# Ledger of designs, part 46: VHH binders against C-glycoside deglycosidase alpha subunit (carB)

Target 1, 368 residues: C-glycoside deglycosidase alpha subunit (carB), of Microbacterium trichothecenolyticum (Aureobacterium trichothecenolyticum) (a0a0m2h8p8)
Amino acid sequence: MTALGTPIQGVTLYSFTRAFHGREYDLEGLIRKTAADGFGPGLEIIGFSSFRGFPAIDDAYAGWFRDLIDEVGLVTTSLAVNADIGIHRDRLLNQDELIEYMTLQIKAAAKLGFPIARVQISIEPDSMEALAPIAEAHGVTLALEVHADQYASHPRILALRDRYEKVGSPFLGFTMDWGATVSGFAPSLIEAYRRRGASEELLGQVVDLWNTYYEQGPPADQADHGQRFGSFIGLAARHGRPDLGIDFGINGTGLFGPARVDDWRTIAPWIKHVHGKFFGIDENGEEPSVPVRDLVKLLVENGYNGAISSEYEGWHWNYWQSPFDIISDEQAVQRSAAEAAGSRMITDLAEARTQLGAWLPNTEGAHA
Below, E stands for the ipSAE of ESMFold2; O stands for the ipSAE of OpenDDE; V2 stands for 0.75 times the mean of E and O plus 0.25 times the DockQ between their complexes.

## First folded at step 21 (VHH; framework vhh_8h63_2)

Design cc5 (from bb1 with V50I K106R; at its last fold request DockQ between E and O 0.92; V2 from the best seeds 0.00; counts 0 for: pae E 2.6 > 2)
Fold by OpenDDE, fold request of step 22:
Structure cc5 (fold): chain B 368 residues (1-368), chain A 118 residues (1-118)
Amino acid sequence: as target 1 above (368 residues)
Amino acid sequence: ELQLVESGGGLVQAGGSLTVSCAASGRTFSDYYMGWSRQAPGKERELVAIIFRGGSTYYADTVKGRFTISRDNAKNTLYLQMNSLKPEDTAMYYCAAYEYTFGETRYWGQGTQVTVSG
């Protein structure tokens, strides 16, 4: 019997994007706030958005950052890195340049103390294979994000899995994003549309339409996906609100993925990191659109000992609630869910450090 | 920041064909849903076609069967092939990028004028 996993509680600073952009906090401030409010011990940061000069990190800055992390009592988990081949205006990066660009980011992750680099979904199997020895050399696990509208059993993701299996490197894996396996449209999003003047009739039909597709499962193919998108466009138009159509379609067929929770089992052994994406907490203290409890249970049952970074995505439309409060409430759900599954969320710093160090591979080889 | 620049517009006779292009720079447009919209004089801007990151496509009913949206990721360029053009297709055509996490955020090009005579 596989031992039950003990996921590490954590947060991505992405959740606090609004506060950051609003200059309520700088990076240090957010880090301190995260620690003080108990959202740790796991800390995930987006590289380009948070570190000046990224991926060029000087030794002094890295030292300062590490000291800060130690001071506040957090453990770095994942650094979100970019695979944007269009970083220049004049031309796209070729494959070699992409590898070099990724190498710089991997080195930055290592220097800053992140054992994981979250890789964008756009990366191809050949590139991941090429990056494997580089990742190993720096002791950084590459975890490609499985993000809606894709899902674990998506052909592209399975192709990556198969490549991972072939390569045989413990430094290649996935970041599980909960957005791929939601169970309903987010009420807060519906409220946002309501505030934009959408009628109750329209909103009801939008929800019904999404639920219909949820029951059907992920799109069978690209044509089906396009058709589903079009159905939202048409629905909005029929109700005299074509301006909402694209939004309905993108959110309904892109952000809110209709795959079932058990779909993650197809890649569970390769899950190295988790984006606990969620959109809101209701008056009962539950996430009405994301099956958080089932997802945590699945992770526990599959022996996952990595971090779950709470990723509050509702900040895009929800201006009326505090992300800090919402994240606190969501993490409570995670803790409750882990307990119900016969395990627990790790909230102790020392335990988190020990577990993560033992569970993730290092330059001396794989530990799990 | 993603920058979009349209090109390829012009005057064409009814029944003719035209391809407009959208060159993206600053970022890879593969991170976005990409689309074409058009605006005729005195009318509201309307969505013509969208192509998703995975390659799925959507077309407005008014252009289905006549227009084809495509992307070249290697060139970071979006295309709209327009066949069997009609006078009612006359409009300023805009390239747009939509955030895949929330479609309300959009980037727009400056547009390219398509005029169909006859």
Scores: ipSAE 0.610, ipTM 0.877, lowest interface PAE 0.8, mean pLDDT 93
Fold by ESMFold2, look of step 21:
Structure cc5 (fold): chain B 368 residues (1-368), chain A 118 residues (1-118)
Amino acid sequence: as target 1 above (368 residues)
Amino acid sequence: ELQLVESGGGLVQAGGSLTVSCAASGRTFSDYYMGWSRQAPGKERELVAIIFRGGSTYYADTVKGRFTISRDNAKNTLYLQMNSLKPEDTAMYYCAAYEYTFGETRYWGQGTQVTVSG
């Protein structure tokens, strides 16, 4: 039995990717808006898309960034880093080069004030093990993201959990992505397909097919996964819309992961950060696709004191609603859910700073 | 940013075999769904096969049992092994990379021609 957790409210700037890449906001503007709109205190940023020269961050730029964070009253939680070996146009990184590249990003996270580096699922267990002493030396926790089409009890994730247990470093863990435990096909995506001319009959059948697979849970094996994808392809073709088939298949078997909330218990001791992935808010002020209330309850009941970074994914298809209002509404659901579970979300800056420091390992309390 | 270059196409006799390859360069190769599509003269481009990040596969009914898609992440390369080739398999074969969500950009190669005689 564990004391109730008090998760820290926060947001990932990934939620505002269209506004950033569309130049409606620059990085400073998004940081200021995050503070002004009350999305903090926690702040997650994507390193390679946000910081000039990343991972080569000079001291003056890092100083500017940390001063800005202090000015607006946020706490940096997680920096998304890149583990892709194909970053050069003309060659792949070998293992030693990947470790060097990751080391630069760990140093950048430390220099910018992020205690967590969110690592892409593509990194291999041997590489995570090799990075553990580097992470410890710089006080940066490496948290590999578990997201759809994977899930907590997926064989690859269990292999990493077993490696973390053998290594024994408190600087290795997971970022929990709520997209693995979706309970309904996103209505805003259905609306996007409608705007692309999909008939109501087709849309109803897409939802029904997804619900059938949801009742079964994650695919039993690779053949089942491929068959599910093929069922979405075939559905689109039967309605004369083969152009939608890949979208249906990728979203229906990849983006909307049908694992159950309790599945997260299999890796709960290693969860260091949470991506509160969601797809929209309905007319009742609820998230109809992600069981936010059950997920927050699970985290509270399991003593989770890290941050939940709201991660709006609907920006890929929703051009008719402001992402800022959608984030605000989703965070209200999180706060309500934490209260219903007998706890609360931390929204106070000073409290968030103290709690995050206690939640994560540091270089002075080094663990093997 | 992701660039895809196909190779290995050519002329084969009906009933023969051929492997086409797709070398990928750029970012996040391991995080993509990879696939092959083909376009025959006067026809629409059609999906042939997809391989998922976790190794799951999908094949169109017209090629199932004859074609095998695979990927080698260490070589950043996608393969399509085509066996028991038929004249109707004649097409330009395109490599593709798909993001896991409804994306604004999908990456395509330039294509490699496969021609089955007989």
Scores: ipSAE 0.556, ipTM 0.824, lowest interface PAE 1.9, mean pLDDT 89
ESMFold2 (binder alone), look of step 21: mean pLDDT 81; pTM 0.820
OpenDDE, look of step 21: ipSAE 0.416; ipTM 0.792
ESMFold2, fold request of step 22: ipSAE 0.442, 0.386, 0.447; ipTM 0.776, 0.763, 0.779
ESMFold2 (binder alone), fold request of step 22: mean pLDDT 81, 81, 82; pTM 0.823, 0.818, 0.824
OpenDDE, fold request of step 22: ipSAE 0.564, 0.607; ipTM 0.857, 0.876

Design cc6 (from bb1 with Y100K T101Y; at its last look DockQ between E and O 0.63; V2 from the best seeds 0.00; counts 0 for: pae E 2.4 > 2)
Fold by OpenDDE, look of step 21:
Structure cc6 (fold): chain B 368 residues (1-368), chain A 118 residues (1-118)
Amino acid sequence: as target 1 above (368 residues)
Amino acid sequence: ELQLVESGGGLVQAGGSLTVSCAASGRTFSDYYMGWSRQAPGKERELVAVIFRGGSTYYADTVKGRFTISRDNAKNTLYLQMNSLKPEDTAMYYCAAYEKYFGETKYWGQGTQVTVSG
């Protein structure tokens, strides 16, 4: 039996997008707030949205950033990078250019002190294979994100897994996103639709429809997925609210994934990072739509020693609750869940740094 | 962030075929749900087809079995192959990009006119 994992508590600054866009905090301010409020020690940042000039990072800035991280007492975990072939308006990047562009981002991650680069789901196995030696050279683990509308046992994900196995690089893996394995719609989402005038009857049917699909399991193929999407469109239309149809469909089939928690076991050995995606905390202190406790248990039982970055996704529709309070409450659930699983969440900075450095592959000069 | 330009519209006889295209410029084409909507004279705009980032597709009942939506992420292009066209398919066809999750961010093209003669 593999030793129980001790996941590292963390947060992605993406959770605070609303505060950032509202100019309540700049990057430094948000980092300081994150540390001060105890959301760390793990810190994930989205590269393009947070760093000016990304992926071009000058040495002085990198130095400043790293000093800041050290000052406030956080550990950088993952940098979200983009496989964007449309960086130029006049032409698209070819494969070689894509690899080059990804290389720049990997270098940026390394320079800024991130041991992991979260890669988008759009990346193909060939590209990941091509990037493996580059990742290794820089001591940066590439963790492709698995999220709705896909799931761990999805053919595309399995193809990547198989390629990882073939390549044999420890610098290739996955970012587990909890959105792929939810247990229901978030009550706050339903409330958001309610506030948009959806009838209780419609909302009830939307919930029932999703639950039906949950019981059936993930869609068998793309056609089935499309059919499920269409069913939400039709449902909205039948109730005289076609304007809500696309939203129902996107959220019902693209954000709230119906895979079961155990599905993650399919790729558990390759999980390098975790997006603890969640949508809200109820009056009892629980996440009613995401099986956080089961997910943490699974990670612990599979010896996961990486970070769980709390990813509050409810901010898209929830304007009536503070993201800071909600994230704090969600992290409490994680801690409780880890303890119940016979382990704990790491909240100590020194321990987090040591563990992350030991658990992730690194090269000479690579950061922990 | 994303600009959409439709093309390929024109006059076609009933029973004929036509392919319209939507060229996207900007970042993260692959991150969006993409779709076609159409608006006929005097009618409301209606969703025709949607394609997911992963390639799953949706079709309105009125076009199911006749239209095929596809995307080429390498070319940042969305397509709608329309077969067995009917006069009722006459409309301005619009390309749209939808945000991944609950949100208001949508991008629209200017549209391309499709006219089917009876």
Scores: ipSAE 0.440, ipTM 0.788, lowest interface PAE 1.2, mean pLDDT 92
Fold by ESMFold2, look of step 21:
Structure cc6 (fold): chain B 368 residues (1-368), chain A 118 residues (1-118)
Amino acid sequence: as target 1 above (368 residues)
Amino acid sequence: ELQLVESGGGLVQAGGSLTVSCAASGRTFSDYYMGWSRQAPGKERELVAVIFRGGSTYYADTVKGRFTISRDNAKNTLYLQMNSLKPEDTAMYYCAAYEKYFGETKYWGQGTQVTVSG
């Protein structure tokens, strides 16, 4: 029996992407609002979309950022980095070039004060192994994101877990993304389709089809995955809305992952960070699409002491509600769930800093 | 940003075969679902085939059994092999990349013309 975990409340600025790209906020303004609205203490930022010149971060800019974080009272938790081997216009990166590109981003995370780099699912076990000593040298934990259409027990993820066990570095792990364990098609997305003129009969059948696949769990193989996608395409076409078919298929087979909460136990010891992905809050103050309470309970019972970064993804389609209110409401669900599990979410800045430092491996003298 | 460039279109006789290709640059396909669509003059663009990140495929009924979508990850290139071509297959063929959500801009290539003669 492990001691109960006390996860750290936090947010990823990904949740506010429309406000940022719509120029309602610049980066500084969004950080200040995040602190003022009480979404911290934990803060996650997407590096390649947020920081000027990323991954080349000069010392003055890093100093400004660290000073801002200290001023407003947040703690940097995770920096989302890019593992895309197609970054060059005329060729793909080879492994050495990928390692070099990742090294620059690990150094940027360290310079900016992030103890975790969230790594995209596309990276392979050999590359993660090669990065381990680099991660150690800079004091940055590499946490590969497990999100839909992947899940904890997926063969690719298990191969990484087995490699982590062999390598033995405490600087390798996973970011748990709750999008892999969705239990209902998001009602706000259904409302968005309704606003595009989809009939109630079509929308009801989209939900029913997704629920049928949820009962089956993750696709058994590539053929099953393709058939599920095709079923959403066909459903839209049969209702005279082929224009919605790809959207139904991509969201129904890619965004809303039907794995079960208990599936996360297969990688629980390697979870270093959590994306609390969610899609909205209903009139009862609950998340109807993601089993937030069961997920928090699982983390608490497994001794998880890292951050849960609330990650609102409904901003892609929900233009009628404020993401700031939605984040506040979802974080209240997390706090309530942790209390119901016999624990609590850490919301105090000093407590969060102490616990995050104890949760993650450290290296005295880490350098950018 | 992701850039898509189609090539390989041309004039073919009914019953013939043709392969069109789509080279991607600026990003790997790993963040996208990839596919082919086509548009005949005066018609709306229609989905022809999709290939998933893991290799699963979907085909429209009008082309199933005649067309094959594939990709070469090492070359970041998408292919559409078209066999048993019919005059009804005459269209501009577009490579597309799709994102996971509602209302975001999908990436399209400039298209490559396929013309099938009677």
Scores: ipSAE 0.452, ipTM 0.756, lowest interface PAE 2.4, mean pLDDT 89
ESMFold2 (binder alone), look of step 21: mean pLDDT 81; pTM 0.818

